VHH binders against q93235. Designs and how they scored, part 16

Target 1, 248 residues: q93235
Amino acid sequence: IFMKTLDPKVPRFYGKGTIIGVNPGVGYQPWLKERPDSTLIKYNLRDQKSYKAYLEQMKTYLTKYDSNATETRECGAGDSNDDLEKNPDALPCRFDLSVFDKGCSEKSDFGYKSGKPCVIISLNRLIGWRPTDYQENSVPEEVKDRYKAGSIAINCRGATNVDQEHIGKVTYMPSNGIDGRYYPYVFTKGYQQPIAMVKFDTIPRNKLVIVECRAYALNIEHDISSRLGMVYFEVMVEDKPVEEKKEL
Below, E stands for the ipSAE of ESMFold2; O stands for the ipSAE of OpenDDE; V2 stands for 0.75 times the mean of E and O plus 0.25 times the DockQ between their complexes.

## First folded at step 4 (VHH)

Design s29 (framework vhh_surovatamig_d1)
Fold by ESMFold2-Fast, scan of step 4:
Structure s29 (fold): chain B 248 residues (1-248), chain A 121 residues (1-121)
Amino acid sequence: as target 1 above (248 residues)
Amino acid sequence: EVQLVESGGGLVQPGGSLRLSCAASGFTFSNYWMSWVRQAPGKGLEWVATIKEDGSEKDYVDSVKGRFTISRDNAKKSLYLQMNSLRAEDTAVYYCARGTEYSWGYTFDYRGQGTLVTVSS
């Protein structure tokens, strides 16, 4: 149930009929294309080469947000992509990476060097889909303190009771999750997919921790068997001496 | 610059056939799942068919199963939809759509301008 591996032969997101109204899948980065069946993020704090590929993948993923300013607009509170469906001249909201400047930016090596690795969480693009708000009394307990109307809350936990004991403190950026101003998604040039980052502040050294992240909105169902509304990955931060290369 | 250019649409009688083509450029075509989606006048977008990067897996909306066949030619960077036994309900603008970089199947980040298919006498 909890040990589902990413299999490129099986579609990550499965739905039939219209794309609109399908339950969104959840993805994460860094996921290395050269190891498509692996969900393991494993590195040694004392060996910079062990996490170089993860940093390069994170940087590559985030270059999509370097798009031309003329193809996007600045959006404040109350703005949304609703205009994209009604007005052909409307521009999609620009996603601001500065929300990750609290230890999950390129300048901080996405937390990897400090043993506080960051992971990108995203929803797949469903045409016309937008989050539906929970009623105030119906917000799930695990996201109640971080839920904001119009947004998608993210919660990551240890996948088993043992993993939950080990996962430690988790920080979410933005704290209220993925902002609803970037929805609905439509086919348009310059669309910037909103993302969240999860920082593992106190994950233990030399222990494999299996992580389950869920996305929360009224119209997101969580289905373990179909990988809908949730994602799994494993993190192992090692702190071990590096063996020096012997000249033979 | 990602470009998807559809062609092959036109007017056809019920029971007839059409073959749609999509020419892709600006990305490594062989690394992406590809799909056909359609929009009938006054209606929302409907997913029609999806094909895996290497062509080994295909899926279709129930209403077109047995009538439509999706295929691709990675050397030519082209996607195809063979449409047989066409019905009036198949009248729509058909779009070629690219799967997202880390999502497959029914998730899309780019589509072309579309090609109109009209099934009428």
Scores: ipSAE 0.000, ipTM 0.256, lowest interface PAE 11.8, mean pLDDT 80

Design s30 (framework vhh_surovatamig_d1)
Fold by ESMFold2-Fast, scan of step 4:
Structure s30 (fold): chain B 248 residues (1-248), chain A 121 residues (1-121)
Amino acid sequence: as target 1 above (248 residues)
Amino acid sequence: EVQLVESGGGLVQPGGSLRLSCAASGFTFSNYWMSWVRQAPGKGLEWVATIKEDGSEKDYVDSVKGRFTISRDNAKKSLYLQMNSLRAEDTAVYYCARGTEYWSGYTFDYRGQGTLVTVSS
C-alpha cells in the first residue's frame, strides 16, 4: 500500500497526460482544476449556476476533438494504431463524438439540466499499451453482455451496498466501451484519446452516491490503492429551492 | 442483510478528542478486515485506518499516525476509532467500512451511513 497514491493533496491522474507503466489508471471528467482534491460532482437541479463549471469543464475537455481532420484518419472495423509505431507518417484514428448523441452531448447540457448527468471515462495514456482480450469463458460477469473483443468494457457500480441501491440505471456510450482501434497509444501529433461516457439515468435526488468505475481487459488489474484500472467519484444531484442572494 | 451503524461524531474544538463506534450485523464480523474512511466536504473518499480480522495488524494514513487508534471487539461485533489531537483538517463524515474477504487493504464492499465530525473553534 503506497500512501502517495492515496494522498488527496497530490494531483490525481484523472484525465491527465502520459504515464509510463504497465497497468492503466482510469480518469473521469468533469474534474475541476479549481478543486483538484475533489472528486465530488455536486449540483442543485434548480440552480443552473451550480452546474455551470461542470458543463464548461466538459466542453473544454472535448475541444481536443475539434478541427484535426487533416491529422487524423477515418477508421473502420479492423483498423488500429498499430502502424503508428512503425510508420511516423501514418495518421491516428479520428474519434467521433456523435456516439454521445444519446443525451450526453453539448446540446443536452450533458444531461445535467435533466438530472441525468454524464461523466467521461478515459484510460491514462501509457505509451505502447493496448488491451488484451479475455478468453471467451473468462469475461467477468458484470461486463459479459457488453464486452466486445478488441475493446475495453466499462462498468460503474455503487461503491458500497447503499450506493449500489441508490445508483439506479446507468447507460454506457458506446455500449461496448472504449474501442481498441485507438490503441496502442503512441506519442504522436493528432492522436485522439478514446473516451466513453456514463449516464446516470435514475440517480436519486438529495443523496450522495459513491461511484466506482472499472475498465475491463485481460491486462488490466484492479487496485484502488494504486488507482489502477478503476476510479472513484461521488455524485449528488440536489433538488433544493434557490435562495435569493443576500443584500448588503 | 449486512448493516454497519456509526456513532460518536459531533462538534469538537481543535486539540480535542472523540471516539467513534461502529456496530456490525448480518455477517461474521470476526472474518473481515475493517476500515474507517472519511469524506471531507467537497472532497473524495479518503482511507483513514484499517485493522486485520484478529486485530494483530493495523495501518493508518500518514496524517493521523500517532493521533488516531483503530481497534475492534469481535465479541461485541464493534469497530472503534479513537481520535486524539483533532485538527480542522479532520472535519469529515466518517464511515465504517467492511473489507472484502479476498482483498483486505483499502478496498471495501459495505459502508454505513456515516457520522459527522466537525473540528472548529
Scores: ipSAE 0.000, ipTM 0.183, lowest interface PAE 16.5, mean pLDDT 80

Design s31 (framework vhh_surovatamig_d1)
Fold by ESMFold2-Fast, scan of step 4:
Parts: sequence; structure tokens; C-alpha cells
Structure s31 (fold): chain B 248 residues (1-248), chain A 122 residues (1-122)
Amino acid sequence: as target 1 above (248 residues)
Amino acid sequence: EVQLVESGGGLVQPGGSLRLSCAASGFTFSNYWMSWVRQAPGKGLEWVATIKEDGSEKDYVDSVKGRFTISRDNAKKSLYLQMNSLRAEDTAVYYCAKSIETPYGTTWFDYRGQGTLVTVSS
């Protein structure tokens, strides 16, 4: 086995594991561990069995927010994990999944049944890392209307000109991105990684769409080859007759 | 020049144990956070565990918590990973990595050595 350090030709970072650093990688769900080389989310609206694995993966991913409630605290405006560095007894902020109740909850099958699939977007845990605010006149145009100081904005677009035409309307939850109150990440039990969800409201049927999602904060640089600050995946929502019997 | 030399990998049966070592040179070892990173066949790099400069803080990816233990010996300039209750899914090339300082903080992938192969199979 031979692998080169910092070589863009090395295999992509697929794990949702933590990286130590300052330029966070971006991950997504549902990513199926049984198909680790595939970034394709493909299902048929008329075949509930075709998206069952994606729903189960989403549910499994979100179970970590149900555990160890006693190891977390409720955080309001102005709170952060800053005190975790000075107080070993301090608890990390509890992440509230109710922010996804606008069509990206388990009760709505994460939008899959309605053809408006939701995708979880997360940043790798970087020890001591926190988002740095853009100055008001320096916020990138694509997130300007949804940027909130102290937070990480998410933007998803079609990866090519054709994908840009096809991707349609995208809804972000929370609308202003990942809240900075869940940062910095520190070595503490009960830490709940904050996430965002992206809902594809009007993605076309029977068309493959390649999606590029980026995370935005002053201290997040975007690098495709190193999978830093951005992630790629494909979405294919089919609307075709179910093959009940393959034989005769 | 920064040098990191991993060793201790091999073939082991499920439930077995292995201890990985990393010998560091070319930098002041005691000034840097150190990490173990792995790459399973067909996958990208996955962070496994990290340890602070003085050993006072440690963290692990969820899949290895309670099974793996990271440690360091600053006098010997060595990093270790004790792996217990090994599973087939732990099969990977394991690398040690040094953090670097930047205006934004630190990064874990400044330099890696050749790695050491761990194969868990029955």
C-alpha cells in the first residue's frame, strides 16, 4: 500500500470522522456505508422500497441527538462552547432537531416520498475551531441573503451549467445555516455536532443532477481536490412504473 | 525535514489486539498535537484519534471509542495506538499525522509517513 500525503489523487475523504485543522471538510447524508464509493442518491417515487435505505441511514445518523441529554445544556442567544475551555464541568449545547420540521423530519420521510428529498450537511469536527465572521461588505453574493454573523451559511448549486438549469429551488434549514453556538468543538462527552438540511423542492424527475454544496465563513476555504469546505453528490429522482415481476 | 515512521501493523483475527507506533523526527514533537488517520480499501482518509501536546486531552471517532487508546511519549518522540477488540471494519492503512499552525488554527495533515497496514480477517 502506497499513498502520498497532500496528493489530490489520494482517495476521497468519505468518513464522517473528525479532522484536526482549520479548513473543515463537508459531509453529507444519506451516504450508504455499504456503497462507500458511491455519492449517488437515486430512487423511484413510485417504489417505496427504492428509498428505504436512505431513510434508515438518515434515522440512524440522527439517533445520536437523542442520547445523553443529561450531558448537554439548552443554549440561547449569545451562548457558545467558549466556556468549555475554562470550565471542565460545563456542558455542550444541545442540538434541536425541530428546526427540520418544515418538511425534513422523520415524520415527513425526509421529503423523499413527496419528491422533495432532504440531505444533511455537516462540517467535520475540528478541535478548537469556530466560524469567523465575514465583514458586512465581504459576504459572498450567493449566501448574502441568508448569512447570519456567528453562523456558517450553506449554499448548494448545480455543479455544471446543465445541473444549474435542472437543480431548481433549494430550501435551507435553518435558513441562516449552522449556528455558531455549537462551536468551538472541544474534547467533551455529549458534544452534539450541529447540522443543516438542504431540501430539493423542485428537482426534475428522471434527470441526474450533480450537486455542489459549500460551507461559508471567513475561515473556510473551498478546495475540491482536498474536499475542504465543499462536497459533491448526485441526485436522481425517478418517476417510472414499478417492475413488479422481472420474470414473465 | 519532518519524518514520521509507522509500525506495528499486521494480520489479526476479529477480537484481537495490535499496538501501533509512530517514531517522529525533524520537529519538536512535544509542541504538536498528534493524530492517527486511516484509509480503508476503497475509502478516503478517516480521522481515528488525536492527542494534545502534553497528553492531557484525547478524542476518538465514535466507532473506536472504548476499543482504541491513543498515547504519546514526548521523551521518546513516539505516538502510540492501542487497538483492542478489532473488527473487520478496522482493516486499513494507519498513518500518524502532525498538526501545523496557521492564522486560522491548526491542521492535522502536515505530513504523513508510509503508513502501516492492519488487516482484520477470520
Scores: ipSAE 0.000, ipTM 0.116, lowest interface PAE 15.5, mean pLDDT 78

Design s32 (framework vhh_surovatamig_d1)
Fold by ESMFold2-Fast, scan of step 4:
Structure s32 (fold): chain B 248 residues (1-248), chain A 122 residues (1-122)
Amino acid sequence: as target 1 above (248 residues)
Amino acid sequence: EVQLVESGGGLVQPGGSLRLSCAASGFTFSNYWMSWVRQAPGKGLEWVATIKEDGSEKDYVDSVKGRFTISRDNAKKSLYLQMNSLRAEDTAVYYCAKSIENPWGSTYFDYRGQGTLVTVSS
């Protein structure tokens, strides 16, 4: 609650200009359409009903990856979506959700039931955009152990000093972030938006944590005032008894 | 079945105007962001403009800002693009595109129509 009095208005406008920009915005899920002005993910670990909407939103978001195999192709190392705009026979790379099978799958309730909630991180689509590699000696320290050339590394931290103490361990899936084989983005039938998930392994119970996630590539600038290349949301995992209407 | 049908393209001289229309069916039009994208001959797809579900927010590619206006009529399930001060570089097939997600998350264009050809030539 004390953090709520210090919460800035989250500007919804920072995402809407990213389609035409050279610096992609960062989005997250679950974002609930029923509560469009809220970036708060809040649930009670002991009350499945309190997180049902988040699970349903995650499931709905991921149904886009159930597309027909004939509209996509399996891509290995060194493959990319090059030439999709000009080659009508080229198929976009298929995004494999099995990379999330370590606690961020639908079968694991995306970690919510275990108190290790997962959050989807994605870049807003810029037509023709692709990540530019850092030079080996210029990779930011916070992602150097998880950076892969051709890809976009993700790092999530507490937004303030208090949040930094509370956020705990975060697991990234895939560990190297968003793979560059799904770029450039082109408007084509069957294109599958690449995503990463971040799992909050040790987030404390009954504490509001303000999270800042950043995407890392040479051509992604982090602008705190417009929140380009980054996104903010709040997580509150409660562990409290469900109110029982017991007749006295 | 989702269907988007574009119309209003044609041959126009530089400095002229055209109004493109897109008729939508097969989905709840008022619940989705809508966009216009274009493809010039021999080039890739370029995003042009986007409009929020209720029309309250609009965005444009820099090259058309001040010249193009995107609008929608949710009662008629129609999307429009008013194109003024047309230039030879605006010559392209224009497509109406449905977005299934808000700009707070990534946008996904899951459908486009057959397109309408705009030719700007003297």
Scores: ipSAE 0.000, ipTM 0.254, lowest interface PAE 11.2, mean pLDDT 80

Design s33 (framework vhh_surovatamig_d1)
Fold by ESMFold2-Fast, scan of step 4:
Parts: C-alpha cells; sequence; structure tokens
Structure s33 (fold): chain B 248 residues (1-248), chain A 124 residues (1-124)
C-alpha cells in the first residue's frame, strides 16, 4: 500500500551492495562530511585553502594503514586472507602504501597542488566476498592490458562524450588494480582494506569532468542504479584569481 | 580500545526463545549504527539485523522478519536481539558489529571491529 521512496540521505540495508551480499559497491575518497550528498571534488590551484579539507580527509582515511607488525602479516604471491574465516587469531595481510609514492602520497599532497589530483578507489566490504578470475580470453577490452589474475582491475573514463574528451591521461596505482590477497573480508581486528589510487595527470583547468570508475572481476556486475561495481564523481580543477574577502 | 562483548546464547528447542546482549565500550555507542551477524556451521557470515543510532530505523534479513527484534539502550551502551520461534536453521555463532558509512550516500556499509560471539544451538 505505501510507495517506497529512495531518500539519497538514508542508507539502504537490503539488496545488492549491502554489507553481506554478492556484488560489491565502489567507494571513493575524498568526500567531505559537511556535504555528504556531494560527489564533487572542486578546488582552485591558486587557493591552498580550497583543497586543504580534501588533503585532511585523505590523510585521516589513510591513518588506518599505519603498520603494526603484531596485528598484520606480510603476504606474498599466492597468499590470501582465507584463514580469517576459520581462525579468529589469524592475521590479515598488511597493505603497503608505498605503492602510491609516484605522485599520490602525503609528500606530494596527493597531486592536488600540481593539478594532478589523486582519488582513492575501494570496494565496499562484503563479508566473505572474493574476486573471481575472468577466463583467459574473456577479459573486458578496457582493462585487458592491465588485468592480472587474482586481482580486481580498475578503469576510469569520462561519463559522457564531452567528459571523455576532457579527462585526459589517467594513471592507476597499483597498475594491475586491487590485489585479491586482501580478500575475503571478515570481522577481523587489524584488517587493512585494499585500495587503489587513480591520478588525473592531464585533467584540464576550469572544466567540470564527470568521471565513471568501474571495478572488474568475473563476479562483479556493473549497476549504476544500485551503485554496484561502479561509482560516479566529478572533478573541477580551477585556475582562477583568489576572491577578495567580502566586506562585513 | 573498542570492545564488544556478546552474551545470552545457549541450547534451546525449536519454537523456543533467547535474548542476546552486546555490551559496548571504548567508543561513543550512541553515534553508530549497530548490527547482528551470524555464522552457521560450514557457512559464511550472514547479516541478520541492523538498527540506527537512535533506534528509529531497523532492518532484518527476510528469514527472521516477524521472529527477531533488534533494539538498543544508548544509556547502558547495549545492543539486544530478541529471538522468538527459533528454528534449526537459526543455529549459529552470533556477533555484534559496529557499522559505519563509507560513502556519501550511505548505500554501502562496513563492519568495524569483531566481538567474541555467542553460540546459539536450536535442536530437539
Amino acid sequence: as target 1 above (248 residues)
Amino acid sequence: EVQLVESGGGLVQPGGSLRLSCAASGFTFSNYWMSWVRQAPGKGLEWVATIKEDGSEKDYVDSVKGRFTISRDNAKKSLYLQMNSLRAEDTAVYYCAKSTVETPYGSTWSFDYRGQGTLVTVSS
């Protein structure tokens, strides 16, 4: 009898993309808590104050990766978090932030000052979920050159023809995407969620670019209505004179 | 340090009832959504129920709707799960989970920190 309305400010708990499900959603950083409904990353290169909040949000997000050898373990090729499902004392794989040292680290202000902003991409935590490999000849064309078995490839494109003309060169870190050794996620103290970063190397000044990022594995379906396997956000890098303070 | 301590599990016959409790400490309990999840023998983790910070919104997995009731007491920093009309398929270890929003639209959630769990066994 009652029409169910979707309120974008109210979380959804059932359906695809929930904490427990079969198809992960994709998230990004930075987003600002004061504007929780906004997907816009907008700043002015000439105004350091315009991007300070984004840098602080990124730094705060990354503090969870401060290494603790007693709560994590080093994982090599072929390792995974499989033991975490059976043994609550098993240690999760340690995630190494040094993979972002080529322009997406705190030392480089995540590329914001140089007009090459970096964006964190992550999969939402689904309890027990693991990526499934594509068959050898069925890897989607847009990630074929960067796909690695056991990993989740990331691809970001302009959402419309105009955005695709403007987005320019994009660099992915790590280049092969999110490594599957950090899966499955279970309720484990010290778990380090794997992330990728996307750097917008040649995004134009003073132009709004709508970006669509997708995560690729055989068991990831792309559904924008449910925000599963993909995410949208907007980037505007301005190069404009700093506005004068308004007279009180 | 975040701590979650579950209790109230035990052995019950089909059709019976149990009330699970979770005592929270080390964080501002009233600022977080809270959830119950369970793991049955030989199966993965399954979400059971979630409750908003102020108790105004609740959601349940279809198999427990009408039988289970989630509630919270922010003054006591406690989360509860009232389980009625228990069935053999409800046999599992039940965990209390702190829940956080990771995206601006809140359509995606993550669990933060694992409790010890409490075992519920439903058998004749």
Scores: ipSAE 0.011, ipTM 0.294, lowest interface PAE 9.3, mean pLDDT 80

Design s34 (framework vhh_surovatamig_d1)
Fold by ESMFold2-Fast, scan of step 4:
Structure s34 (fold): chain B 248 residues (1-248), chain A 122 residues (1-122)
Amino acid sequence: as target 1 above (248 residues)
Amino acid sequence: EVQLVESGGGLVQPGGSLRLSCAASGFTFSSYAMSWVRQAPGKGLEWVATISGSGGSTDYVDSVKGRFTISRDNAKKSLYLQMNSLRAEDTAVYYCASGEYDFWSGYEFDYRGQGTLVTVSS
């Protein structure tokens, strides 16, 4: 009998046990820390005060990308953060927010004012984790038209048949998802976490839509109970007259 | 500009105690959650403990609960890890890390120090 010595398995529920895991979770913004148990993004298109907190959270989240150019480098095709593990003088790839200038920038109030809200999608940081490519004939059908080798594709759908009928057109930025050149994450000064944005172009007014977003790479499994490779949230864009409270 | 400097590591016998310290500079220390993470020889990084900016909440990996205590002194811009009942499996380089745990984003550590070696051996 030949027994191989294996490293202990990383706990399935990561995020509390270790910062190293086998499968990344998916996070989203704007998530409001004052309502930590709520995944509902709800606002009234006619009431700017109703979406101010979401805009402030988006702006706060994106402040981390205001890094000095000298602490990061521009990365082209074929570049990656692989050198960060071996070379202490290597600079992490710069993440360019201009990719979101098609209606998901601060200048456009992240689409909230126009009723086309944008949501940030990110992968939980796992030290040393890298996406692995699908074989060309094995790319899942739902991302086949937007998959690019070396990237993590994002797909968002309505969580039920009713939600799928209501979700309408969804736009992804970048269209190919999260570029793998920003991996692996290690403890590097100036590291810029890659993100994608999802814009809800035609979401209906006054209807709650439950959204399911999944991240796609060969080494990403989807498991809702462990919050791996997927995330749920709800969107409700109201179009109602502003009510003046006349009560106590 | 941000600096985190760990100290307090050393050689200790099983069952012994050590107190690690981390001196922070270059940022508003009290506004950030702080963490201890470790790397055992030949293994990956493991999160150990986190403390909120105010010090009002703490969280620990299960293997150190009841043995380790994380604390901070915001006036001195210092983070501490009191390690009791040390075991051979606690042998690792311990890093002070600046960052928070966000349930949706996971562990977002932006800075770490150079580390301090803890060896638990007879």
Scores: ipSAE 0.011, ipTM 0.317, lowest interface PAE 9.0, mean pLDDT 81

## First folded at step 5 (VHH; framework vhh_5c3l_4)

Design c33 (at its last look DockQ between E and O 0.77; V2 from the best seeds 0.00; counts 0 for: pae E 3.7 > 2)
Fold by OpenDDE, look of step 5:
Structure c33 (fold): chain B 248 residues (1-248), chain A 123 residues (1-123)
Amino acid sequence: as target 1 above (248 residues)
Amino acid sequence: QVQLQESGGGLVQPGGSLRLSCAASGFTFSTYAMSWVRQAPGKGLEVVSDISSSGDSTTYADSVKGRFTISRDNAKNTLYLQMNSLKPEDTAVYYCATLETEYGSTWYSFDYRGPGTQVTVSS
């Protein structure tokens, strides 16, 4: 498995004079603390115990969005975090988790119980970075149907041809990807990092699928070698009888 | 609670030197990469320099290469920025900041910063 060669605990550095670089990296959840070296999401849909840790990790991750009305503000379609750079008293925009209610919320066990697991996609926090919009005629083909100016489109595919045949239907929440209104990142209390979720609707059972997710904006470079602008993980949804632990 | 406190800023003439310090507390300093960032009047935040947790790797913005040196003393929980050959365009509030990797991510993110120290380069 290609991913076994990568130590997920070792941060990657990207050049242009900084450790963090100027190009966003992509991260994902859930990543289990008890398996820090594994990028595999594997569970049995017939065994709740097998996916409980993933649910807990997702819940824990999303607690940071518990809205403190005093630390964030409601932002409409025309609002953004642009003012945060100029106004020290400005509050960051509140992130709306309701966009994930259709199958990727806690109420739906983030799709794990139904065999349609959801994965959180995020970009690392770069100061001053904002997504740059594509021109209408320059939007990459793979995201053209879902792309919206002001957003960071996400596209996930199988890493190999075989994986692409197996990955099945993928739903993005929201469809347009990560909402750009929440950029840029600034050192302010209450800042909420924007995210998107990817739902695997028809992923096969009992097969390992290597997934590549890419983020799309004009100023996001994709590099397979450095993994800039993309992230890899594996998904295996098992459908097997639960082995009764013979209590010895 | 993570605490960062910058010091060493001030008024200096062009060509002069300053040494900034950042005192860190409330976290395991030696396990975190650190950064100096600055904000000039009317401009956004700019990364000046970064240093790995061990101090074995450093990076610099092009604008400060050859003039600034980032270093750290993990035993003292202190980050440093030696600034030589200062220019008026270096005038800014300078912040020390922590770099973290979110669990599940292999990428650094900016996390905490101090209140900053003013550096003014003027004749």
Scores: ipSAE 0.707, ipTM 0.862, lowest interface PAE 0.7, mean pLDDT 91
Fold by ESMFold2, look of step 7:
Structure c33 (fold): chain B 248 residues (1-248), chain A 123 residues (1-123)
Amino acid sequence: as target 1 above (248 residues)
Amino acid sequence: QVQLQESGGGLVQPGGSLRLSCAASGFTFSTYAMSWVRQAPGKGLEVVSDISSSGDSTTYADSVKGRFTISRDNAKNTLYLQMNSLKPEDTAVYYCATLETEYGSTWYSFDYRGPGTQVTVSS
């Protein structure tokens, strides 16, 4: 039913209806183009070269958020992209990266140099989709303390009981997840896709940890077999001596 | 520089047929999944049909199943939509759109669209 592909322009998973579904898929960064069939994030804390490619992917991905006063507008609480569907002159909301300045920015090497790697979590861009709020009494326990109406909460856990014992402390930026004011998506040059980051503050050294992250809104289904509403990746933070090259 | 150009729209009577084409240039067409999206007067955008990069997998909106057929010719860099048994409700601007794996995403995202072609179904 599900197939592996080598084409870098074809996703690992298909939505409901085989290509692009009506339910958002979940993606992550950094994902290395050189290894399109791999979801492994592996590096050695003592070897800056071992994580340089991940930093470059993060930087490249984030360039779309560079300031552009003529293609985006400032949006505050209560603003949204609702007007974009019917007004060709409306500007999309600008996404502010400063929420990530506490350990998930370029200044901190996105947490990689400190062994607290950050991972971007995103939803694919679908036309006509926007988050539907849970009622207060129906918010899933995993996100209840962080959930905010109008947002898409993110929760990450170890994929197995062993992984959950190892995953350690996880910090979510923003705490309430992906901001819903950036929905709906429309075809516009200035559109800035909303994202969240997850920082793994206490992930162990020299152990592979399989991580499952899920997105939470009333209208996001979760299905393990099709990976609907979720994403998997593996993290391996090594702390090993670096072999010195002998110069001649 | 991505370029998409739709053609083949026009005025047709109910029950008639049209074939839309979308000429693509400025990118490697054969590696992109593609979509037809339409916008009826006063309405939002509706996804009509999607096709994988190879053409092996297709999907259709319920409103067009059995009447519309998406296809592609990767040698000619062209996407097609055969529309049969047209109804007044099919009146819309039809857009050709690219789908991409958003840089490290495991899922497709909408990316670019053309300027569209008008289809009008009326007596």
Scores: ipSAE 0.289, ipTM 0.646, lowest interface PAE 3.7, mean pLDDT 84
ESMFold2, look of step 5: ipSAE 0.180; ipTM 0.568
ESMFold2 (binder alone), look of step 5: mean pLDDT 80; pTM 0.802
ESMFold2 (binder alone), look of step 7: mean pLDDT 79; pTM 0.798
OpenDDE, look of step 7: ipSAE 0.666; ipTM 0.843

## First folded at step 7 (VHH; framework vhh_5c3l_4)

Design c34 (at its last look DockQ between E and O 0.42; V2 from the best seeds 0.00; counts 0 for: pae E 5.8 > 2)
Fold by OpenDDE, look of step 7:
Structure c34 (fold): chain B 248 residues (1-248), chain A 123 residues (1-123)
Amino acid sequence: as target 1 above (248 residues)
Amino acid sequence: QVQLQESGGGLVQPGGSLRLSCAASGFTFSTYAMSWVRQAPGKGLEVVSDISSSGDSTTYADSVKGRFTISRDNAKNTLYLQMNSLKPEDTAVYYCARLETEYGSTWYSFDYRGPGTQVTVSS
């Protein structure tokens, strides 16, 4: 377990030696309420009950997009939440969850049933913050193939060499990461936090894999010690016979 | 409805002092960490200081350490920022902001802020 639950009483805006108000943190789902101190996503492919809680958590998390949909507007390719800063009466862009339909939607059990679990990646909300684009020649190598200006690229890898060998193929939805159209964050009623999902397509069975996911924009700092711009979690997809509990 | 309202800003000379206040309403103030953030002209938002819900923990940006003091009165639902030894570079709109913990995140998120109060430090 790399991460502990936050004490709501203690502010945590720590970067390298200073309070970082402009560097986002990275979060992930599912995170089970009943196991707040665990960053482990563990379930058995042969046991639907074992991953039900994760599904419910994912559904619950995504419900927020439906809840405030009436307070949003449809945004096309040229639209963004920039208007929110210019026009107080402007509605925030509605987040399009359909981008996750290929294996990371509720219909697919977010990939859990098939042994290709999906994880939601998000950045914490910083008022007024928006991603800064890399210059074309300055895009980090690890995201160069997927990076799109205006987006926050996500890259997940094994935390250790062993984990990297085990993590297998990873799919990002969308490929370019978190859509920047939904930035900047503003304290409007209908703001919808943009997210991306990571799908573990070939994660091994019965092995624990420690995953490190990083967010990439020019103004996102990565620091392992403070875990700025990144998040750690563990994934274990078991494939084991389900012990029949003898109904006493 | 959550409301935050800053006050106390103004024009001061370098070396002067100001005390900002933030009146909070519409939520249980004492259960939330709070922050002061500022935005200087042409610059991005900067977190100046934050304080735990109880007030027992505070943090400061390096740029303001030793000069600014964040405090709160939970009984009055008020956040304060005492700013001493003000410098021209402290000129900005100052916002009070509420910090919320999000499930699944190990980071706080800003979810509300006030309209801001202008602080201008000039000779």
Scores: ipSAE 0.470, ipTM 0.757, lowest interface PAE 1.3, mean pLDDT 90
Fold by ESMFold2, look of step 7:
Structure c34 (fold): chain B 248 residues (1-248), chain A 123 residues (1-123)
Amino acid sequence: as target 1 above (248 residues)
Amino acid sequence: QVQLQESGGGLVQPGGSLRLSCAASGFTFSTYAMSWVRQAPGKGLEVVSDISSSGDSTTYADSVKGRFTISRDNAKNTLYLQMNSLKPEDTAVYYCARLETEYGSTWYSFDYRGPGTQVTVSS
């Protein structure tokens, strides 16, 4: 698999799925800046210190959703960011984190302390891009039971046959995926990127699982060789005795 | 606060040349990759060219390869676009844009652009 980067000292992908294109890339959190060359999420369930960095990264990432009444607006049914391209005074829709309160919030350590870690899934911000709905009879099989028009569905699976056998039960928050009301993205102060979370409810202990997550809308193309419309990461939840420090 | 200001646009005949400049302030310019993007009347944004933070790596849209050259001067906090062999389809507002790596995205995205400078190519 070949991946293109613009700047070798910043290990991030560049290409058709980023910046200004027709097909968004997919990102995930937690990704530790201290280990930028790794996509591994690994911790020991019996050792709180082993997952502290992931909790801090999740908390830091989510601070951008702190409320700001002067830079965002409340959006309800039928609202969207469509007006941002036409109206210089329009405010972007405010993203509400309460959808994650059922096991993917700070109150539950984002699932890490219970061995059901949550991972944030996001679409790279493409200026002016907005999702296009599938026709009802053309919704991909992987998401047809959860798909709703106006949303971008998320599906995660094991990357190999053995990973598919091990990944276990996965809960999607929201079940429909990322709400389309937060599109389009434009250069505007206060924009709040919409996200979804995936909770791995029954991921096995002491086994490495390679996960592939994909985003689904009619205008999101999937290409394994270029990684368009998808993201890979590895999860390893250990359940091992913590070795005690020796005292002299 | 991040500020980007383009200059150097104007009216040019087909086959002519222009050099665009973008003055950057309010951030450490030398640590950010930068881009030129354009928007033709009534159309969406198109990425014209990108340049790495050091200036050592560049990319170009197929429509401008061999005609346009992106460069930067990190000592002067300035991004440039040399546009040669201009065509009527190059008519657009050209924006200087900063590439964002904040919030741990695996992919680059834009976070700031200037107000743009108009380039018009017509006989």
Scores: ipSAE 0.075, ipTM 0.483, lowest interface PAE 5.8, mean pLDDT 83
ESMFold2 (binder alone), look of step 7: mean pLDDT 82; pTM 0.836

